# Ledger of designs, part 22: VH-VL binders against Carboxypeptidase Z (CPZ)

Target 1, 134 residues: Carboxypeptidase Z (CPZ), of Homo sapiens (Human) (q66k79r27to160)
Amino acid sequence: NPAGECHRPPAADSATCVDLQLRTCSDAAYNHTTFPNLLQHRSWEVVEASSEYILLSVLHQLLEGQCNPDLRLLGCAVLAPRCEGGWVRRPCRHICEGLREVCQPAFDAIDMAWPYFLDCHRYFTREDEGCYDP
Short names: E, the ipSAE of ESMFold2; O, the ipSAE of OpenDDE; V2, 0.75 times the mean of E and O plus 0.25 times the DockQ between their complexes.

## First folded at step 18 (VH-VL; framework fv_sotevtamab)

Design W2 (from V5 with heavy chain D102E; at its last look DockQ between E and O 0.30; V2 from the best seeds 0.00; counts 0 for: pae E 4.7 > 2)
Fold by OpenDDE, look of step 18:
Structure W2 (fold): chain C 134 residues (1-134), chain A 122 residues (1-122), chain B 112 residues (1-112)
Amino acid sequence: as target 1 above (134 residues)
Amino acid sequence: QVQLVQSGAEVKKPGATVKISCKVSGGTFSSYAMHWVQQAPGKGLEWMGRIIPIFGIAKYDPKFQGRVTITADTSTDTAYMELSSLRSEDTAVYYCARGDYEFLYDEGMDVWGQGTLVTVSS
Amino acid sequence: DIVMTQSPDSLAVSLGERATINCKSSQSVLYSKNNKNYLAWYQQKPGQPPKLLIYWASTRESGVPDRFSGSGSGTDFTLTISSLQAEDVAVYYCQQYYSRWTFGQGTKLEQL
């Protein structure tokens, strides 16, 4: 259980953990997050007003149920990053890349680009760096 | 409370185009889908299409595809439905309806406009 | 397209009695990933827009009286009014929102 580890993972950042209070991410596998998130949002109000959050909220509608819930959970990992033991955990890059490959046609079908806040290289880390599967 | 206020009744000739508006008040606009539903006099409800305002992505029923255009202006919290090449059969009340959704899923159309009567007659 | 068929087309029920309206979909509106039925019920009174009563086949919309209930799964659904009130006289529509959005033809509920 990563939450029980005292050792800082290489991809983790020191942070103060708070209770996860984001409706569209309520099914996340973790219950604590931190501010600022990976997009530098500093409050729930800012997160909920963000285009990123709105996109996640309507993702099922836009993609007609495709790639759920995995794609949404990727977004949750960015908007409300996992926080455990005073450390921010980052989601695995290979999961992001895999989902992008699988879900790209769904985005193409609606002439929508892959979301910028799901940049696999920018917000996700390697599996050997202590990442988790969202 | 959230309200959808539609533009007034329209009278058009066959072949003309009608554009009706639906303004959201008392709530968020960008966080919901906006649907348009047709109801001919004494008939049932027919879905025409919907738009996700924040992205401007519209989807239409094939029956209306090519004649209907749904748009949204997030700056004014207003959705629009334009129907071209009007026919007598297009005489109906047109409703806008907010598509409610929570978390992962759509939850029906929870808020409706008052309806706009469009009469097509020669 | 998923076709929704209601039965009966019209129904007359005495005050205080149970009213039952059925709705069938041409294909299942149950989504396997979340185990939810993409089925809603609406009430429409003359000169008014439809009002959402039930969504996810059995969840009452806020403010809807307890006498209204939805049941069913897959392709067969039922709206039940346990004790008909005068204000319940209306046309009722089922709707699937599994694939696009389609309505049943409506059921006119009248008072005997």
Scores: ipSAE 0.079, ipTM 0.713, lowest interface PAE 3.0, mean pLDDT 90
Fold by ESMFold2, look of step 18:
Structure W2 (fold): chain C 134 residues (1-134), chain A 122 residues (1-122), chain B 112 residues (1-112)
Amino acid sequence: as target 1 above (134 residues)
Amino acid sequence: QVQLVQSGAEVKKPGATVKISCKVSGGTFSSYAMHWVQQAPGKGLEWMGRIIPIFGIAKYDPKFQGRVTITADTSTDTAYMELSSLRSEDTAVYYCARGDYEFLYDEGMDVWGQGTLVTVSS
Amino acid sequence: DIVMTQSPDSLAVSLGERATINCKSSQSVLYSKNNKNYLAWYQQKPGQPPKLLIYWASTRESGVPDRFSGSGSGTDFTLTISSLQAEDVAVYYCQQYYSRWTFGQGTKLEQL
């Protein structure tokens, strides 16, 4: 289990993979996630009521399809991180950085700050740490 | 089950303004984009625009830009579409539409209002 | 914007026969990373709002009969009614939701 930025929980004790049940993330390339998520939400009820999920739910319309579906699915990988065989994968930092570069102008155009939960150095990790590329 | 109930049919003269309401019941209003669609008699569906009520941000198709205003009232769970400078070509049924569960934009619009006929005649 | 073009504009099909409606997009609506086509089909009967039949190009909405099927990928899509029923007489629309929303012009399906 890496001591660095990629934390891989023990398969036996904590990383129970559950079905991904977020409609806004139903087109993700994976079907399983875990709780708590990377924002420490503990249930679907908490996620669905969160400001982070609400933003993802409207993101496509808010940006008029710009960055669709890449940025939304990046956010999905934070709120519902991929879980496989008892292992949770953090999304890739370099994907976040690339998307921010191309998508920041769309947020600037509507006078909206880049979402805090998509800060590329908070919930994302390096390729050599085994990150997930959403 | 989410339901969308629109205001009744209207008859207008050219140059007038119409405002159609769309009330949401049985679900959350503010975090769902509400779309408006025009259908002229015997014609296809034309997207007019949408509003995201929690942000109060509306966008419009260029065909309707400058004549359409879409608003939302989160205290009454009601969206509105106002079309000004009406022309005979604006005679149509107008629909509001959205997803059934929390934001199904990537699965299509499965909840539609009953439609509001607007007739523009000289 | 992505232009959606349906063919034919109208067709007549005998009860029990197969009906096929085609839809072409001016740009791909396939996102290859998740292998999803952002394409929906709607049915509309006179005096009624549109009804969602198919999303993700091939997934039937709940309560839609098995005789309705969607196929295709990228830019070319097909709605098939395997055995026409009288209640299937309607206008059918394809719609992309990859980038904004645009509808095809509609295909009127009549009983021959």
Scores: ipSAE 0.228, ipTM 0.695, lowest interface PAE 4.7, mean pLDDT 85
ESMFold2 (binder alone), look of step 18: mean pLDDT 93; pTM 0.954

Design W3 (from V5 with heavy chain D100E; at its last look DockQ between E and O 0.78; V2 from the best seeds 0.58)
Fold by OpenDDE, look of step 18:
Structure W3 (fold): chain C 134 residues (1-134), chain A 122 residues (1-122), chain B 112 residues (1-112)
Amino acid sequence: as target 1 above (134 residues)
Amino acid sequence: QVQLVQSGAEVKKPGATVKISCKVSGGTFSSYAMHWVQQAPGKGLEWMGRIIPIFGIAKYDPKFQGRVTITADTSTDTAYMELSSLRSEDTAVYYCARGEYDFLYDEGMDVWGQGTLVTVSS
Amino acid sequence: DIVMTQSPDSLAVSLGERATINCKSSQSVLYSKNNKNYLAWYQQKPGQPPKLLIYWASTRESGVPDRFSGSGSGTDFTLTISSLQAEDVAVYYCQQYYSRWTFGQGTKLEQL
């Protein structure tokens, strides 16, 4: 259980954990997040008003259920990053890259680009750096 | 209370195009998807399509694909449904209905318009 | 597409008696992560739009009388009116909103 580890993962950042309170991410596997999130949002009000959050909330309809809930949860890992034991946990890059590869046709079908806030290189970390699967 | 008010009844000839409106009052427009449902006389309900106003992205049932166009004007809180190449079989009452677009909190179509009768006859 | 099938097509029930309408989906409308069934019931009276009665298979919409109840999970669902009232005469539709939106063919409920 990664939450039980006392050792800081290489990709983790010190943070104050708060209860996860994001509707579209309520089925996430974790219950605590932190501010600012990976997009530098500093409050729930800002997150919920963000275009990123709105997009996540409609992904299932936009993509006809394809790639969900995995893609939504991937976004949740960015908008409401996992916080455990005072550390921010980052989602695995290879998961992001895999989903992008598989889900790209669904985005293409609706003439939508891969979301910028799901940049696998920017917001995700390697598996050997203590990442988790969202 | 939230209400959906649709435009009035239409009488059209075969081959014509009809466009009906659905205005939201007493509530938010952009926080919900807008659905259009067809009901032929004495028949059941049939989903035609929906739009997410914020993005302006519409999805249609294949049965109506190519003939139906759903649009939304967020500035006026109004959704539109345009049906072209009208046929006698298109004679029906058309409803707009509000629904959640968040999968985790979708609670069905909770608010409906009063319906718009479209009659297609030669 | 998920196909919804109701039974019976029509039903006549005496006032004060129980009315039961069944609905089957061609595939499960249960989401495993939240354990919710994406299933709704609607009531439609002549000349009126449909009215939402039940959502999440068993949750009553606000203002819906207690005599209406929804049950079931996965692919089999039931709408029950415990004691039929005169105002309950209507056509009832089940609907899945798990994958796109599809309605049952409707069940006409009449008074005996």
Scores: ipSAE 0.321, ipTM 0.800, lowest interface PAE 1.9, mean pLDDT 92
Fold by ESMFold2, look of step 18:
Structure W3 (fold): chain C 134 residues (1-134), chain A 122 residues (1-122), chain B 112 residues (1-112)
Amino acid sequence: as target 1 above (134 residues)
Amino acid sequence: QVQLVQSGAEVKKPGATVKISCKVSGGTFSSYAMHWVQQAPGKGLEWMGRIIPIFGIAKYDPKFQGRVTITADTSTDTAYMELSSLRSEDTAVYYCARGEYDFLYDEGMDVWGQGTLVTVSS
Amino acid sequence: DIVMTQSPDSLAVSLGERATINCKSSQSVLYSKNNKNYLAWYQQKPGQPPKLLIYWASTRESGVPDRFSGSGSGTDFTLTISSLQAEDVAVYYCQQYYSRWTFGQGTKLEQL
């Protein structure tokens, strides 16, 4: 019931749910997503060609197995947000923040900035807004 | 159908540099990571490093860090391994091999090059 | 830094008999969300490159004879050749590819 606060997603997130079809995200705990995604991609072809998706597909090897699967699944929640009963659910901000704290050293070790599409305040919501753990 | 074709055997003196090529034929180049593996005479397989051509990032085993450089040219579907400051103990067969870079679908090193013998002698 | 240890270092088996090679990893190579073990087996004959036999611990690569099978999970793995043939005389390597890429030291399989 409560996740900090139990809220119905905002009406602006109402959507038509479609099957999740990203191979790099096939181990996600949900099977449905929507378009446009949180980065405004409108088709699987656009997502699969995107630099954001390519980064997720190499992430495990890039970080030498660190932060797997949590960080990849966090990115999946941006590119293929969970869609349930006609509503889009956003991933939790505190999960993003926690992962950044734990995973930042792995990015520092390869002199790579934290990915822009994992901005914890832009694509992730608070517990009182009904977020989920990706 | 897919083949990894390596450049020919080399004889080098200590302190020299060798650069080995590995060309992919009959398959996709940018869909895979390219690995390099050393095998000294009578010894086992030792991973040296790999590159992910689509992302352009290479990683190396610490044993070879500082002497090895792995690169890729997506326009010619060719990976390269350069080993500098050669020593007698670098005498070995060097293999390239490919593998999926996507962790969920990684099926190991499924295709190997024929190997390139590098002999380091005075 | 996952260390792979094979046993035995060498093995002699009569034609038609069963050969068993063991491989142990210093850490689990099982990914729980897809239930796959990131463990491969390779065969190498003299003067040839290694050939992939088994991946995900138990899945045969295309074209590999049914007499080769892999089993095990987590840290303990086995390659079995159910009925040895002369062409199976080779060195066999296990490899983890869960985190980086490390090979076992190899097991030389000979005809008894």
Scores: ipSAE 0.693, ipTM 0.863, lowest interface PAE 1.2, mean pLDDT 90
ESMFold2 (binder alone), look of step 18: mean pLDDT 91; pTM 0.925

Design W4 (from V5 with heavy chain S31T; at its last look DockQ between E and O 0.34; V2 from the best seeds 0.00; counts 0 for: pae E 4.2 > 2)
Fold by OpenDDE, look of step 18:
Structure W4 (fold): chain C 134 residues (1-134), chain A 122 residues (1-122), chain B 112 residues (1-112)
Amino acid sequence: as target 1 above (134 residues)
Amino acid sequence: QVQLVQSGAEVKKPGATVKISCKVSGGTFSTYAMHWVQQAPGKGLEWMGRIIPIFGIAKYDPKFQGRVTITADTSTDTAYMELSSLRSEDTAVYYCARGDYDFLYDEGMDVWGQGTLVTVSS
Amino acid sequence: DIVMTQSPDSLAVSLGERATINCKSSQSVLYSKNNKNYLAWYQQKPGQPPKLLIYWASTRESGVPDRFSGSGSGTDFTLTISSLQAEDVAVYYCQQYYSRWTFGQGTKLEQL
């Protein structure tokens, strides 16, 4: 169980963990996050006002249920990154890439580009770097 | 309290276009989705489409696809439903209804407009 | 699309008696992560818009009398009026809002 590890994963950053308080991510598998998030938001007010968060909150209706909850949770991993034992955990790149491949048609269908904050290369890390599956 | 106020009854000829409005008062507009529902006389409720005002993205039931256009003006807290190429079978009461756009917290259509009667006759 | 089917189409019940309306969905409307059923019940009286009664299959909307209750999960749902009142005469609709939005055909509830 990665939550029980005292060892710092290679892709983890030291952080102060706080309770996860994000409505559209309330069903995330973890209960603690940190600021700033991976988008450099520094408060819940900023996160909740962000276009990224709003997009996640409407994602089910936008995509008519396609790719949920996986894609939403992927976004949650960026907006409210998992924090355990004083370390930020990063989501796995291959999960992001897989979802992009599968979910791209759903975005195309509504003439929407793949969200920039779901850039698999920018915000996600390799499995050998201690990433987790959101 | 939150209210949805729709525009008045319309009488149209076949082939014409009707546009009805739904204004939100007493509450927020952008934090909800707006639905449009058709009800022919003596018939049941039929979902036509919905818009998420924040993004201006609308989805439609295939039955109405191509003839219906739903729009939203966030500056006036007003949603619109335009139905073109009107037919006699389009004679119905049309309702706007508010729903949450967040799937995790969607509690159904909790606020409804009073309805707008559209009569299509030659 | 998820098809909603109500039964019966019409129902006549005496005042003070129990009224039961059933609703079936062609697919499950249960979301596994939050264990909520995306099922609502509406009441519509003549000349009025529908009124939300129940959401999440079993949660009463604010202001709805206790005699109204919703039950069920997955694909089978029931609206129950424990003791019919005169003001309960109306058409009732179930609705799924799990995937798009679809209504049942409606059940007309009349007084005997």
Scores: ipSAE 0.480, ipTM 0.850, lowest interface PAE 1.0, mean pLDDT 93
Fold by ESMFold2, look of step 18:
Structure W4 (fold): chain C 134 residues (1-134), chain A 122 residues (1-122), chain B 112 residues (1-112)
Amino acid sequence: as target 1 above (134 residues)
Amino acid sequence: QVQLVQSGAEVKKPGATVKISCKVSGGTFSTYAMHWVQQAPGKGLEWMGRIIPIFGIAKYDPKFQGRVTITADTSTDTAYMELSSLRSEDTAVYYCARGDYDFLYDEGMDVWGQGTLVTVSS
Amino acid sequence: DIVMTQSPDSLAVSLGERATINCKSSQSVLYSKNNKNYLAWYQQKPGQPPKLLIYWASTRESGVPDRFSGSGSGTDFTLTISSLQAEDVAVYYCQQYYSRWTFGQGTKLEQL
């Protein structure tokens, strides 16, 4: 029972996973996700219009190549969490914490707050709960 | 199709300030980095800096740091470059440029403004 | 600060012949995690803004003729025009966009 699993309970042999269709996340190591996502977005149209997705789309330019792709892929795991075998995996907290320590100075340099959806204690879970390492 | 339209040519005296506009039409303004490039007569391209309009965050090449200010107005879809303390060597064509991508990949500058000639002479 | 150096500064090539322009960066522009080289090539004709030819070192921009190709990785890159045409007479620039977007000094390509 991994943390971050989809809200839907599993059926006998059914799968709830759908194809990942976000261009900004197309280089993720997985290709299936689920709705609603960890931010409760319910469609591709909602995700693509969201400020969270827009931030990930400009992240390289905003931070001058710092933290790309690691931080972008971490955010992708929140907006399009890995779905496999009918189960969704929340991204790992320790990866978030490590990236925050390395990347926080880049955000400080532009006087920008750390994004709320990358708060390591909101959408991320521990390794012993079966998290995904993006 | 995205187009970048710059303000017209300027003639300035040494010590003056110039402010060039770059208006975006036919596409989204706020989420695309807008770059500014200087080209002195008969010389190569020199990157001056860029802004990401939705965040209002600009970055500059050290050569221009302190004399250049790049801003964006998301209500008019217009970016601005202001160069102060003008010198004769600032005589150049100034370009704004950005990508024209569906989803904001970091892929070169494929959309360019027409250029703005700034002449600094006494 | 990544310095881009092109060679030669100028070259003349007969119509129908191959033209080769080299570009060297002072630091690698290959990001190993996505395996992409953050390098672009531009063509500029007199009185016109630059035109993007190649990005990611080897990907041809839409509408660019097949005779243009880019190659190389890391710090050493090449733009090749397989069979020069008269409209290819221009100045060519390489540009890194890995960090602080910088251009090479330009290579003037002329018809012999």
Scores: ipSAE 0.232, ipTM 0.714, lowest interface PAE 4.2, mean pLDDT 86
ESMFold2 (binder alone), look of step 18: mean pLDDT 93; pTM 0.953

Design W5 (from V5 with light chain S99T; at its last look DockQ between E and O 0.54; V2 from the best seeds 0.63)
Fold by ESMFold2, look of step 18:
Structure W5 (fold): chain C 134 residues (1-134), chain A 122 residues (1-122), chain B 112 residues (1-112)
Amino acid sequence: as target 1 above (134 residues)
Amino acid sequence: QVQLVQSGAEVKKPGATVKISCKVSGGTFSSYAMHWVQQAPGKGLEWMGRIIPIFGIAKYDPKFQGRVTITADTSTDTAYMELSSLRSEDTAVYYCARGDYDFLYDEGMDVWGQGTLVTVSS
Amino acid sequence: DIVMTQSPDSLAVSLGERATINCKSSQSVLYSKNNKNYLAWYQQKPGQPPKLLIYWASTRESGVPDRFSGSGSGTDFTLTISSLQAEDVAVYYCQQYYTRWTFGQGTKLEQL
């Protein structure tokens, strides 16, 4: 086929599922993820050293409790995407877009740009493509 | 064991500025948030603000009306609190204290400095 | 801000007897996803910095005697000293650390 893949529901790719081991994501609703993640990180060591992960760990204090846990868990869905039964699940775009709208003022108040790795069109899929709410 | 060692007592006149240091030893400096707490004589504890040293980002209680500045120097593992335009009401003991900045693992302020008495008198 | 109110302001208790200090928050400090209350208790003796006794409402800090216990959830919390000792004479503060950091006004515990 022109896509070069077996036709599967959008937002699902075949993968080897491993245990989720990121402590700042330990309250996620799922326990399994895969590598590479959506940012192409290939190991826990790389993820845990990344500025993206460190940002998630400080978000609650940084935003004075605003957008917690939803924004942190949205970031967890990018750094540790949900993996079920050998398939990776993509988080929903409309959840990302909704959070961006309500959380943008909190970022503006501290003169911080919206995190680049929370690009709602790049890493998040539509509901008709089989996404999940992180 | 981690220790927070503060600079010594100071006597200041109204309108002056004081800068108190808090040096972290026996532990990682940039892995925690550093808080500052005021305690006036015979009074309770009041949170002034905190810094996250790895980001250099500080937040303050509005009560201090932009008079407080909290900074960190990761090369010396030292946090600073500067209070400007001192008033007699600022006579107090000032504490630094640390806490985990990760909400899921925050166990309160587990380590405190010894306190620094600042006396403001004309 | 979450306002913390302690009661009583002052308490006198005989050695060997139970002391109970109450703390109320104006908003819940319970995080539902981990079921933890972001409530701490501190002890402060004259001329000393505060010392952490209890965090997450009921978890005793390392080195704190087992006569100290914390209980409660949501907005209502208590600190209990089961059998008062002379070294327990101090001021006790509750503190929420759910959003920002606010302290109760303190409770002065004295030996009767």
Scores: ipSAE 0.705, ipTM 0.865, lowest interface PAE 1.1, mean pLDDT 90
Fold by OpenDDE, look of step 18:
Structure W5 (fold): chain C 134 residues (1-134), chain A 122 residues (1-122), chain B 112 residues (1-112)
Amino acid sequence: as target 1 above (134 residues)
Amino acid sequence: QVQLVQSGAEVKKPGATVKISCKVSGGTFSSYAMHWVQQAPGKGLEWMGRIIPIFGIAKYDPKFQGRVTITADTSTDTAYMELSSLRSEDTAVYYCARGDYDFLYDEGMDVWGQGTLVTVSS
Amino acid sequence: DIVMTQSPDSLAVSLGERATINCKSSQSVLYSKNNKNYLAWYQQKPGQPPKLLIYWASTRESGVPDRFSGSGSGTDFTLTISSLQAEDVAVYYCQQYYTRWTFGQGTKLEQL
């Protein structure tokens, strides 16, 4: 269980963990996050006002039920990153890449680009770096 | 208690445009989505579209796509539904209805306006 | 689009008797992550807007009498009135709000 590890994963950053309080991410598998998030938001007010959060909140209807909950949770991993034992955990890149492959047609169907905050290379890390599956 | 108050009945000619309003009182406007539902005389309910006022995001049923425009004014807690190129078949009662915009917390349309009758006749 | 089909289109029930209305969706409206059915029941009386009775298939809206109950999961749902009252005469609609929002055609409930 990665939550029980005292050893810092290679891709983890030292952080102060706070309780997860994000409505559209309330079903995330973890209960603690940190600020700033991976998009450098520094408060819940900023997160909730962000276009990224707005997208996640309407994602199910936007994509006609496709790619949920996986894609939403992927976004949650960026907007409210997992925080365990004083360390920020990063989601796995291969999960992001897999979802992009599967979900890209849903975005194409509505003439929408893949969300920039789901850039697999920018916000996600390799499995050998201690990433987790959101 | 939360109430949705709609504008009064309208009589329009074919080809005209109608715009009806729905004002929220006694509660929050920005915390919910606003739906519009059509009901022709003696017929069932038909969803037209929905707006999330705080985000300005609207979604429409394909049947009405291109003719319907849903807007919201958060400063006045009022949603609007505009229907253009009116036809006789558009004669109906139109309802606004409140719902949650977050899928995880959507509990249906819990508050409804009183309805607005739109009559389209030559 | 998810198509909602109610049965029967109309029924007449004596006061004090059980009324049962069925609703079927063309696709499942069960969300696997939270195990909730995105299915609602509405009551509409003449000249009035619809009133929410049940949401998430089986949860009663506040103020709704106990005689109303919703059941079912996936694609098959049922609204039950355990003991019909005179004020229950109305048209009832099921609605899915899983993908967009679609209503059943309605069921007219009359008193015998």
Scores: ipSAE 0.615, ipTM 0.877, lowest interface PAE 0.8, mean pLDDT 94
ESMFold2 (binder alone), look of step 18: mean pLDDT 93; pTM 0.953

